VHH binders against Glycine betaine monooxygenase reductase subunit (bmoB). Designs and how they scored, part 18

Target 1, 368 residues: Glycine betaine monooxygenase reductase subunit (bmoB), of Chromohalobacter israelensis (q1qyu6)
Amino acid sequence: MTQNFFNPVTTQTWTNGRHNVRCVKVIQETWDVRTFCFMADQPVLFFFKPGQFVTLELEIDGEAVMRSYTISSSPSVPYSFSITVKRLPDGRVSNWLHENLQVGSELVVHGPVGDFNVIDYPADKVLMLSGGVGVTPLMSMTRWFFDTNANVDLQFVHSARTPRDIIFHRELEHIFSRIPDFRLHIVCERGDESGEPWAGFRGYLAQAMLELMVPDYLEREIFCCGPTPYMKAVKQVLKSNGFDMSHYHEESFGATPADVRADVEELAEQAEAEMEAVDTADMLQVEFSNSGKSIRIMPEETVHAAAAKLGLHIPKACGMGICGTCKVKKLAGEVTMEHNGGITEEDEADGYILSCCSTPKSHVAIEF
Key: E = the ipSAE of ESMFold2; O = the ipSAE of OpenDDE; V2 = 0.75 times the mean of E and O plus 0.25 times the DockQ between their complexes.

## First folded at step 5 (VHH)

Design m03 (from d03b with R27F K98R V100I T101S W102Y Q105T; framework vhh_8h63_2; at its last look DockQ between E and O 0.18; V2 from the best seeds 0.00; counts 0 for: pae E 18.7 > 2, placed apart)
Fold by OpenDDE, look of step 6:
Structure m03 (fold): chain B 368 residues (1-368), chain A 120 residues (1-120)
Amino acid sequence: as target 1 above (368 residues)
Amino acid sequence: ELQLVESGGGLVQAGGSLTVSCAASGFTFSKYAMGWSRQAPGKERELVAGITSGGSTYYADTVKGRFTISRDNAKNTLYLQMNSLKPEDTAMYYCATRYISYSGTYFDYWGQGTQVTVSG
C-alpha cells in the first residue's frame, strides 16, 4: 500500500470556495452526535481560522439543500477537517447525515468562512462558553491553542444536559489537565438516567456559577456558542454586570428550540391573521428579473420567502445572515438587512443582499 | 500561608440539624468566593454549596432547600447550616476557596475537612 506521502512542500492549500471532499472517518461522539472527517480528492492543506465553518451542498430527496457546520477540527492538523453534527429530532439535514453519510461518501463543501474565530480577536485572557453542540467551534479554538502552544490564559465553561451528552469530554479533560493556564468547567443540567452522580455544577449556567468558576470573567475575551436561550442568558449576565460587549463574540447554531418553532408558527399565524387585515396598499412588490416573476409580499417578509412563494429556490443555509449562501443582487429598491457578517461591505456596495435576512422597504427588483 | 480549618462536624440523627464552620486565614477573605464540598466513602467529591464575594449563592440539587451557606467577613468565617439531615448526607465536609494570583493563575484550596455522620 504505497503510502501516498503527502509532500507538504508541494501540497496546495485550499482557498475559500467550492470543494469536493470525501468522508474518510465517522466518529461516534455521543449517543446523538457524530463527527465526520473529510479529505479532498487531491492532496490539499485545509487552513482556516479556528471557529470558522463550512457549508455542505447536499441533495436530499432530489432537492438541493445547503447547511452550515462549524469546523470542529484544528487547522494545526491540515490534512483533513471535521464537522461535528448533533442529530436533531426534526432536523432534515442532521438526520440525513447520520443516516446516509459514511466512509467513502462524497460531497461538496463551501468555505471556510466566518468571523467567529480567535485569529481576528487575539487576547491574553479568554473565556469560552459553550452549550450543547455549541462546543464544536470552541473545541477547534482550544485544539488550536493547545497545538500551537499559545500563551493564553484560557477558561472554558461547557454546559450539557447530562454527563452522557458531554461532547469531547475525554479530550477536553486531557487537554486541560496538561496545561496549567487552562481551566475546564463543566455544568450539567441534570444527572444521567444511569444514576452516575455528577459531582460538578448542576443546572443552568447562572451568574453565581460563572462568578464561582471564573471570578475575572469581566476581564476576558469571551467566545460563546450554544442554543439561543443559553446565549441570551449569557449576554444578560454579562450586560447586567457591566461587561464591555465589544469583547463578546458569539455564533449561533441553528437548532431552533421547539419553543422557537412555536413562536415562529405563532408569528406565522399572526402574520396570516395580519395579512387578512393588511390593506393591499401596504403590499410591496418583489420582482425577480431572471425569471420574470413578481410577487406582492407583506411587510417584514424576506426576499427569500418571496422567492419561495414563486417557486424560486434561492439557496439558504443558516437563515441568520451568517453564511452568505443566500446572497443575491438587488437591482432596484430598498431593503432592511439584518445580517451577522455573512456579507461584506464591498458586496453591499456592489448591490448584493442576503435574501434570508432582507425585508423590502420599497418595491424591489432582484437578479434571480 | 493560606489556611482553611473546618469545625462543627459530628454525629446527628436523621432529621436533625448541624452547622459546620470554616476559619480562613492567609488571604483577604472578603474578596474571594468560598464553598463547601463533601466526599462520602467510595464516592466522588461533590460541590455542596458556594458563595461569591458578592454574596450570590449556589446549591447542589441534593441539598437545595435544606442547607444554607453564609459568610462573616469580619470573622473570616464560612458557615454551612444543614437542616433536615439525611443518612445520605454522611460525608467529610471540606471548606474550599478559589482565588486568582497577581499572575492570573487560579488556585483552589481546601481544608482537612470535618466529618458529618447522620444516623438513620
Scores: ipSAE 0.126, ipTM 0.635, lowest interface PAE 2.3, mean pLDDT 86
Fold by ESMFold2, look of step 6:
Formats: sequence, C-alpha cells, structure tokens
Structure m03 (fold): chain B 368 residues (1-368), chain A 120 residues (1-120)
Amino acid sequence: as target 1 above (368 residues)
Amino acid sequence: ELQLVESGGGLVQAGGSLTVSCAASGFTFSKYAMGWSRQAPGKERELVAGITSGGSTYYADTVKGRFTISRDNAKNTLYLQMNSLKPEDTAMYYCATRYISYSGTYFDYWGQGTQVTVSG
C-alpha cells in the first residue's frame, strides 16, 4: 500500500532550499489582491518562522526573473503555504502572477528565509504596524499567535487607502474579536469609492493617532511593514520619542526605481558628511574600479551599502543572499559572505560575491 | 439596539460658539472610544475629534485649539464644544463609535448627524 498523506512520523519537513510547488488554490482578497496557495507533489511540512519570505523563480518573456514575497499563511497549519500579491500598475511580476498563475500551475520557490519574524524576537507585548499589502507578513504572525494560543499582548494598527482596500478584513475582525489581549485598529486614508461610510480614523498615521490607539507603544516590540513613506514616517515618530530602535523590525517589499534612487542619494549625502567628519583609522576601504570611486566603511557594513554611499546603484532584491541579483566581482581583498544559496561555488571560485551580505575583512576592490 | 443621537446643531455667525451633543444607548458607553466626524456638502466625511475610553483626545489640525471634545460616562453623552467658528466648519456633524468589543477599530458606527451652519 502506498499512501500519499501526511504522516507525523515520516513526512519530511521543508528546509531552506529550492522547492517545486503547485498552485492548489487562488483567492481573490480585494479587487487587486490575490492569495496563491501551494503544495508539493509529495507531502511536506512547510515549517518557517512567521514573517519569513520565499523567492519565486519565474520565466517571463523568455527571461529568468526572481521576486520575493512574504509567506502570508501560518506555519501552525504546515500542510501548504501561501503568498498574497497586490497587482501593481506597471508591475512586471505582480501582473504576470495575476494573469498567469492558476490552479495546477507549477512553480519553483526558494526559501524560507528572513530575519523579519516573531520567533527570533520574542516579547510579551507586541505592536504590529502595516500599510497596504504590508499586512501579509504580519498576517502570518497574527495567525500563528491565534492558532497556537500564544500568551502575548498584541496591538495591530493597519493603514489602508479605502475600506475596500483592507486586506483580510473579515478574518482580522474575527481573530481580534476572540482574544481580550488582542486589539485591532484600522486607519483609512479616505472613504470607499462606492460611497459606503467609514466612521473610523481618516488620514495618515500620525503620532497623535498612535498615542490614542496604543498609548504604551514605546514599551512594545514593533514589527512594521508597508510602503517606504509609511515606514519612514513610523521611524521618525519612534526616533523622535526616544524609542530603542533595537526593538524595531521592518520589512520592505521591492522598491520602485524612484524609491531606490532616493535611498541611494540619501546614503551618499550621509557618507560624504561622515567621511569629512570621522576618523577613518578603524575603517576598511572599498574601491569600485569601473567608477573610480572608493569609500571607507566599518567592518560590519556591507559592500552594497558602500556602493550606495558613493551613489553607485548595485541591483538588490532579497538582501539575504538568496536571489543573486546583488552579485559583483571582487578583484582584491577578503570579505565575510553569509549567503543562503544565491551564489554557486563556481561563482565564488571566479571571485564573485553577493554585495548585500558581504562585509569587508580587509580593504577590497570591486569591479563596478 | 445601538443608537447614537446627535443634537444641538443650528445656525451660528462666524466667530460664534456652539455645543453639539450625542446621546448613546444600547452599549456600554464607558468602554468605547467616541468621536466626531463631519461632512461638508460635496466633501468626504472626515474625523475632527476623538476621545478614548481613558480620556485621551485627538483633534484634526483644522479645529485644534477651537474645538473641545469631552464625555460624561455617567450620562452616556459625548460633547463637542466648537468655538471661533468659521464658514468652512459648516457641515453635518456625526458622533461615532465601534460596536464590536474585541475589535480595536474605532468610529465604525455613527448616528444621523446634526447640521451646523456658519454664516458669513
């Protein structure tokens, strides 16, 4: 007898790696957001830390494309996993997934990985802050806390453009109605275009609103995910009020070219000021040979950050050494590289490094 | 049955003052945040003031320093004192609260409103 069912003694567990999966369900969450659920051909227990992500390996128009999405399902039910995808205007991958990924579709994913998770940062009091589709990793965390009967005081503040755009709205209301120590707050920028009324908080999240909703927010472990402007505003409020940022955790979904350019320009301006004001004796030099630029950085800073401080644009997606988009050739020197399969041994032998997870051990030279 | 009944609206000259009230019934008033929203002709509804169950207050920038929200939990009544009124304050004013006790979502339910008209 061959039985292809989950067996707690013999069913293998998912580990960080490359996995073939099949789409088994598609759920329309809102007018522009879908959830895709996956299983393997053989039974697998999909363990991960709530908040972690996978990286999709796709072929679009004959081109290999890698794109990371957080896992929105909970590992408390490890028989499948899901991702939740918002259709972005001019978004290559998000539109392709909405148009082409259906029940029966086969896909390769890499992972699970990610430092943005609730397992590595345990706390008795948690604040979750999400904007738009940034709800997805926090939904994984929330489902986990709910399903496991976690003894946690949970505050969840979610920001959406309109009431119609609230992802997982009914499930969030259900979960948060059942647990006295769980509190949900929703902020909408404006009312629904259908004219349906919204009597809740309107506008953008501000310090006064946060104080009203979660008066003890400065005492909590904070997990934040949303658009870059949203997360920047949250960080400004926290820093201005003396929050210990070692208790602040954030995750960003892939930035637009304009967002990336702005971040690179900001880092470059900061680096120029620091070079003029700071003793460089304890820093290590990173040279970029094709551009003719160099900078000294602390040994704990990445080669990718060094490039950004010089206004150089090295592509980056996952930031965790999985997808390989940040790969550059090292011409000289030594680095510490903590990758998760995004670079082959052949590439390493040829002098390549993943700039996003490589820090200098000596002065280094990069072909860029 | 949950009810929110606004009263105290009317016609006021610019620079004048007005107090609007909201009588609440059908829920444990003291356990819920309350607020005032307004809707001017042709505009979307906006939150102008809020007060938590613990007494912390919020004001929109357009009314800060001129409006004062307060609550009387013994009488299940919410108040909005409006001073130095301007023509742009002309709107239908609604009181609001969240009905679901385990949800942290505020201002999810409101009454019929009371009209405030500021001349000049």
Scores: ipSAE 0.000, ipTM 0.170, lowest interface PAE 18.7, mean pLDDT 79
Fold by ESMFold2-Fast, scan of step 5:
Structure m03 (fold): chain B 368 residues (1-368), chain A 120 residues (1-120)
Amino acid sequence: as target 1 above (368 residues)
Amino acid sequence: ELQLVESGGGLVQAGGSLTVSCAASGFTFSKYAMGWSRQAPGKERELVAGITSGGSTYYADTVKGRFTISRDNAKNTLYLQMNSLKPEDTAMYYCATRYISYSGTYFDYWGQGTQVTVSG
């Protein structure tokens, strides 16, 4: 018998990019929710900002499929990372994961990335609003606050169908029992039909409940994650009460990334043919500063495609500017960017672009 | 020690009104949220109404528009005014506060209760 231990002194951190991982643990959280825990094929420390996500590269029925999942674990436990997945009755990917992903399964992940995180929005008073599996990024943030002994006044409001559907129920009670400035509130649509009573709030989260649970909710930095109707209802309450929405942060997991099918050899041949066939007078230079590589591309080619032609792998989940996975910093030049909400106005002002939907209009320099 | 004592229950005809009261002692009443829950025979406990130290109120959909929760901080007393009573309102009514801060149910300390019976 031999031991397989990481050396904690020499174990290196992962970087944003493509990673080969193996499922090492599967936890049944509720009847329809499972947590999958991963380790890299080479030992690494999985540091990230709590609330960030990874994109899984899967092969389902012979097709490459990309799906983003929040890292539900905390970077304070860095030798592995976890995702927590609810099985949806008509969900292609969620059902495939529940049926096929087991201990020993190997897959590719891209990340970590994401703007919904607690590090970029530091505050002394925080309100977390979660619906169903929307608990996952907020649980990552809560675990981080707990493990780092953060000086934060935390109010956590979670909505579930029934008491048995409360994801992480025992762990939430444990964490919140240990810190006087952490307060837990749960709303259930109804009680358990098994005869176990629910004596708390019933129905959907309403303004009157929020006023009772968190009377100072309008003075807090707010992180919200849940189904679209849940988040829409929360925003309506906040806006109708004059809340400064610059202190409101949300994450939506309703986006379905497009299925990806690519033949790498055909893409390489196409790139060579394009370089031979084009008049270089109209081509624009794209420089990747960190890698020291550059290439000239046609006016309608994306920054992401330019990187791929150089063997640089910028993470890409949707290709439509929705998920933000392909976000890179532009150091110089002008681009045309057509996005569908995968980047904030502040990120654009700071020079960030989505590489999968940005085409150069001048010579550009990218930090990659 | 912390004590919640309910009173004012009784028999009322359908369509009638009743006020139940709760005398609180052993803690700084004015700084705590207070509530009312009820439990009918064979049913689970239901949160009926809640009130913050600042006076913000919550009502369950089953009683909204008919019941009014109020507090008198000078007397350390909580009230529930029940109007347009229905036979379905028949239950033991419990005064409540939050004793353990990590409880997800919000209210977790209850008095002995006062019985309200609505005939009709």
Scores: ipSAE 0.555, ipTM 0.843, lowest interface PAE 2.4, mean pLDDT 83
ESMFold2 (binder alone), look of step 6: mean pLDDT 81; pTM 0.806

Design m04 (from d03b with R27F K31S A33L S53R T101S S103G G104S Q105E; framework vhh_8h63_2)
Fold by ESMFold2-Fast, scan of step 5:
Structure m04 (fold): chain B 368 residues (1-368), chain A 120 residues (1-120)
Amino acid sequence: as target 1 above (368 residues)
Amino acid sequence: ELQLVESGGGLVQAGGSLTVSCAASGFTFSSYLMGWSRQAPGKERELVAGITRGGSTYYADTVKGRFTISRDNAKNTLYLQMNSLKPEDTAMYYCATKYVSWGSEYFDYWGQGTQVTVSG
C-alpha cells in the first residue's frame, strides 16, 4: 500500500477532448436531484469557463448513448468536476445515472465546451435567472465569483416548485450572506406539505416580482437557465420592456441532444428533402469502406448526414464539432472541417475527422 | 443482395385508379429513402414520388394531388396509390432506393419495373 498525493506544482491542465474519469462522490441535493463528482486516475486540473458543459459517453442496454450536462462545480476547485442531474419520470439517461452511477464508476466524458459562460461576457452588474435544475451552470458561475473574490454586483433569482425543491439552498444562502453586493431571491410556485408555510415570494416569476427584487434588471448582463416555458416567459418580460437582447444569454436543456438515433433520423430527413430538389451535376461521392456502401451528396452536406442516409449510425451528441463523438477515420479525399475543439491535432494527422462538421471538398472514403 | 420487386401494374381507363407496390429485401428497408420513378417511351426517367425515413413525402408537379406514396416498414413494402389517371401517366414504374454505386443518379438502385397503361 502506498499513499500518493497530487502534486499541485506539476499537475497538468485538461484539454478539450476525450477523458477517462471516475465517480468519487455522490451527493443527494434534493429528493430527485443528485450531484456526481468526478476525478481522473492521474491528477489533472479541470479548468473551464464557468457555465460550460461536458458530454457523457454511456452504454445503456448495450447501446452507445451521448448526453450533455452542465458542469455545476467551479474551476476554482480544479482536481474534480461535478454534474448535477435531476431524475425525470420519462428520462432514459437521468434514470440510468441515478440507478447505476455510483462511487467507483468509470466513464468517458468529452469537453469542456459551451458558449453559455460568464468569462466571455464580463459585466459589473449581473442578473442570474434560474428555474429548477437550470440552477446548475449559474451555480458554477456563482461559486467562481465567490472563490475569486470577483468585483461584481450579483443578483440571483431562483425559481423552484416548492421549498424542498430548492437545489443548493444552504450553499447559496452561505455565499450570498457573506458578500454585500451579492443578493439572493427565491420564488416558490407553492408551499410544501410541511406545517411551516413558505414566507418568501410565491407563484411564477412575474414582471412585478422582478421589479421589486431587482429594480435595475434592465441595466444588467442577464444569464438565464431553466425549462423552456420559464425562459420564454423571461424573454417576453425583457422584450416587452425594451431590453437589449444582446445582453441576454440563455442555456436550454431542450437544446441538448436527447437521443443519437433521433438526431440521425432528423438529419436524414432534412438531407433527403434537400437532395430531392437538386441537380446531380455538383454531387460528391462518399464511400463507407467497412459497410460496402456509398452515396452521392451535395457539396455542403456533412459526412455524418451521408452515413445517416445509408442507414449507418455514426455516434453523435452535440452536432457542432465540440464533443468528438462523431470521430471517424478518413481513408481518402479532402474535407472542410469546422470543429470547436472536439478533435486533436494528433487525431487529424492520423486521418481522423469529425463527421458531423466535415463537408467533402472531393470524393472521400471513410472507414465505417 | 438488395432486391426491389414491383407489382400491381396493368391497363386502366382514363380517370381510373391503380395501386402499385414494391417488395424490398436484402437491406434494412426502414433506414432508406424510397421512391417511385417512371419512364415513358421517348422520355427521360422522372422521379414522381419519394418518401424519407421519417415519412416526409415529395411529389413531382405532374402527379401532385393525384398520387400518394406510402411505406409499411413492418412488411418492407412501398406503395404508390395513383388516382385520376391520365394517358400521359402511361409508363414503366420503377421502385427506387439510395443503395449506391459510383456514378449513378439520385436513386442508385431500381427494381425490374411494372407497366402502367392508361387508355382513353
Scores: ipSAE 0.000, ipTM 0.112, lowest interface PAE 17.3, mean pLDDT 78

Design m05 (framework vhh_vobarilizumab_d1)
Fold by ESMFold2-Fast, scan of step 5:
Structure m05 (fold): chain B 368 residues (1-368), chain A 119 residues (1-119)
Amino acid sequence: as target 1 above (368 residues)
Amino acid sequence: EVQLVESGGGLVQPGGSLRLSCAASGSTFSKYAMAWYRQAPGKGRELVAGITSGGSTSYADSVKGRFTISRDNAKNTLYLQMNSLRPEDTAVYYCAAKYLTWTGQYDYWGQGTLVTVSS
């Protein structure tokens, strides 16, 4: 006779504090990413500001461990909340969660808390920038906008290592295909050996890509979440272009200090130093003779991107080598130029290149 | 992708010494920060020592002064010299290669080598 369902009219809202929850669903998102969905034993509505996080209170190997995870679900679906966890090989907590947390598992959470949210920073035009698992708070925000029919012009730029590493790929495509004012851009560092070749943007997010994907990026409220070097690169682009940083909001992985997270961050800083050393060792110098400026770049970076890093604005209309707008004269060195008809063979013979699609093969000098 | 193979583990008496080796193949070894982790029976993995491509080192407090991490980029090999071993050092030791990119920290792990410190 009686049904064991939530009564939406009488179900009470959770309080900010300590909560006992139970895992009710586990979803495999990618090969190394899993979503855990929680409910309370006494039914509650989990209202929070999209982008906020919870802190898990765990007992691992007889030790009390606290670890923060952003809520990846939306408060528009309030009978449960979810966290999305990437398995880090050096992460004690992430490995423990993947190995031990299953449907029926009970744990304690503290929250919700966090200043990184869209409610406190309302805007008509929003830009979301995510790197890797940094997609999780931005996904919460996106789900909220979608479910509430928010009147928002949303641009979402996600960076992943390979296509198979794109977290929430199918759901992002679904959401962004349904709303005319929502646009999705995905950048992959490289193609995936296990699938079709990647036909979209390739490499690391660069100013040139951002200008192409989101031409009005300097007029948007910006939410950024990703690894430290990703966020540093984004902030450098924004500051170099006079962006009002009061409209920039960011959140890092690991908001709560923990032994395993501190170890990961220490080694991540060491790996960042190694990455910079590799960049220096493999770097090619680009000299801009008229400006008297030079910069070292990776072989995969374009001449146009090199100029932009120095504050030099070479005209650019398409970025695909179709028009001749970014044409500059090369004085010395060799480049690989992949164009789609924006330069004549005679111009190439005279030393001209299209800066937006030319990558150095040696140290080069440009007349600009 | 990097493939890592650890060796040099075994049984040793308290106060003894062992040198662990980790051979890397597949990718350019010198581009990776390298680390040694250990996992004792019934416990999670913990960081023991780390080294950057430039040779900067870090150690867990429990092993400082006793363990030394080093690398040989010409041989694509990572080492852990373990001195003054204690029963508490008994664990499976794992080699890890770490690289930080725009999209996150990416780690490659070996299969592990067992170190038992017992009389």
Scores: ipSAE 0.000, ipTM 0.316, lowest interface PAE 11.8, mean pLDDT 80

Design m08 (from d03b with T52Y S56Y T97V V100T T101H Q105S Y106P; framework vhh_8h63_2)
Fold by ESMFold2-Fast, scan of step 5:
Structure m08 (fold): chain B 368 residues (1-368), chain A 120 residues (1-120)
Amino acid sequence: as target 1 above (368 residues)
Amino acid sequence: ELQLVESGGGLVQAGGSLTVSCAASGRTFSKYAMGWSRQAPGKERELVAGIYSGGYTYYADTVKGRFTISRDNAKNTLYLQMNSLKPEDTAMYYCAVKYTHWSGSPFDYWGQGTQVTVSG
């Protein structure tokens, strides 16, 4: 006999924004990975696009901390949502969650948000490439395909350090054994020293492995998630073989400040070349008062993108207006801001905007 | 697979008109910015026209008032109507799409091109 606290027929769907949730289940996935399952105090259906994320609002050692985690569960099981967290040796938040988050723990989350999702990029042939904990959004997508009986030719390639480090190993084997058009491939850097021998591919994901596992990889919609070096290696293989990168989608965990800086400098150089070639009569002026810089951008471009084109680094954690990290003060002009709870009504009244989700309606001046 | 296929190029007399088109297949492009660039022999590639999601258009000074860019999102097709053509407009014309995860990135993908030659 199962206790039912709510009527599933009348249960409301959550909205993008701030939510109070409670941890209802903790699952040990590997020796250093846990899944935390959440429900809202009032019954809620957690619908989202598979691959999207939430941002946790935490207090660690008296300091307010915001941290984003991919939803690893599927919206096909909507009464709860889950995040899957690897304990990192130097990870402040990951260690705090493993030590303090338990059944009954209450938390504030912001979401759901994210551009890395399977719904906006439908395809008959899909390739998922994951490194380590980067498996989490791809697992959400895979669970969705499985539960909805999606007519998809799915190839899943996962890279792990050792067999004992394979996250969701049993569930992946179960799903992929049941569907003829689903293929699972796992690459381990090495075998377990004292565990079972690993008879599959060994080492780092290489072009030759990809050609053997997925001979038609250049014809697939590709979703890639993992550490920055892993994704750089994947992109190098794809670009070197003439892959159409419009069919490549990625989500990064652990990009370095140096990588972010290099990308901003490249974008600034490219923006200068574009501006020389294009009549700017239809563009709107964005002025950054503290830096003394200004640029004309298209009405569809964000204030954050405008700053980046000028080599200005406005902090950005979520990219979707939920975490408040990209908050800047607007001195003049009007913007359209489609945020998901990362800014308060008081901050908006004081003239603040979230640069990552604000586009200009007129010429604007920003305090940055 | 995203495939951009340009067509409609050819030989045309100075003062004439020509429409080039770009058919996109494999992906819906309605949410992406599209553009036309050209490259003449021995010269750098020049962006001549752009059209963004929402319908805003941009033109290089060299073609403003003579060229018109348009899109048909239902057919995944981009058009460039070229009027009052000059010998200086002779170039390979490429269509392009902007699809990166970063909204500030330039055009990311280019087609194979279609040759436009203006005589006289």
Scores: ipSAE 0.000, ipTM 0.111, lowest interface PAE 19.4, mean pLDDT 77

Design n02 (framework vhh_vobarilizumab_d1)
Fold by ESMFold2-Fast, scan of step 5:
Structure n02 (fold): chain B 368 residues (1-368), chain A 122 residues (1-122)
Amino acid sequence: as target 1 above (368 residues)
Amino acid sequence: EVQLVESGGGLVQPGGSLRLSCAASGFTFSEYAMAWYRQAPGKGRELVAGIYSGGSTSYADSVKGRFTISRDNAKNTLYLQMNSLRPEDTAVYYCAKDSGYDFGSGYEFDYWGQGTLVTVSS
């Protein structure tokens, strides 16, 4: 598609919804990370708030699958948008994308959506904290600041396993070398044992590192994205130092089984505290038949939240009823479910619900 | 001093097979992802296949099902088994060690081998 090249001033802006796109470029970022760039058949400007995501609608082995990915490109380059995908060991969708998505591939996406964005939280002093592939929404924000000549004091702290795992490393170094008020800090768990020893910080991000790298970190608007244990550690540092958490923003993607279990443990602790405070007379029982567990929740609480309070980890990516990752089978009872296309009519007929957007109307039994 | 030495190229008829080898030295081979790139006369370089340190593989769609990348960590050697070769596979094949990539290119990869020529014609 080269028609956009001819008439760049006449294109219309896309809107939140369902879009047909085509892959126009594939970039190998690291050995396990690729960027896929998309355009629409009709000329369109892909404006969005930096940090927002799209949900991909895929057919894998004859089965409908949905998966959310952050837009890694910036709306300052509006004739296309990109997602950046890490190939996960035994990952179904990430492996399918790496193996099958190529230049010319056609895809349906839903979006743009997301509350994790830099536009809704304007600030003169910003701190970005990223771990692994959590760099993707923060890279979108950074590209936007760079391209729009934003008047912002930006501190970017990125954590990676090894130097070779630093996604966008050379572009980050380039951007941050050009703007005096932009400062980049990279922490690696260990070196690669192959080239020059890693010269930067080593280990896991610690409070002492933050104090050295960003002495005014408690005065900044903070955007954090990474694996759940990384974000939990960051929040513990901030809370223990009296940070106003209304100035902390986070997004989580690509949770490992261990990360999901850690989140579930934290939610279970919260549930125990809540049960001491609330009158149970109006609560409805949610039973999880396969695990043999049950809990009473208020009618306003989701089935997914009920499972999490019991230490059960139902996968959840978008929380908006679009992606379908939280799909579970309902065995008994009635729920109210408001979704945005993450479940088929066939699945609903077979008794499936999206746990992240389903609330109980009666006592409910779930096959989980 | 990183050194990569490719071998195994040659002239083959369409539908034939070749196995390329890359002998690596100057680094801890088992810790790095390795790749095969190719460059046809008058065209840019393209990634053909990659293999991670743990053994997982990735392929360009043009070669998937026909080519197999493998490694022997004990011998510090990378292989590319090429089956059902087509005239379009004619290129100089380069062995490459992961060194990272510069954003925006995707095809700008540092390689230290001299390359081995594969010609598919009758």
Scores: ipSAE 0.000, ipTM 0.126, lowest interface PAE 17.2, mean pLDDT 78

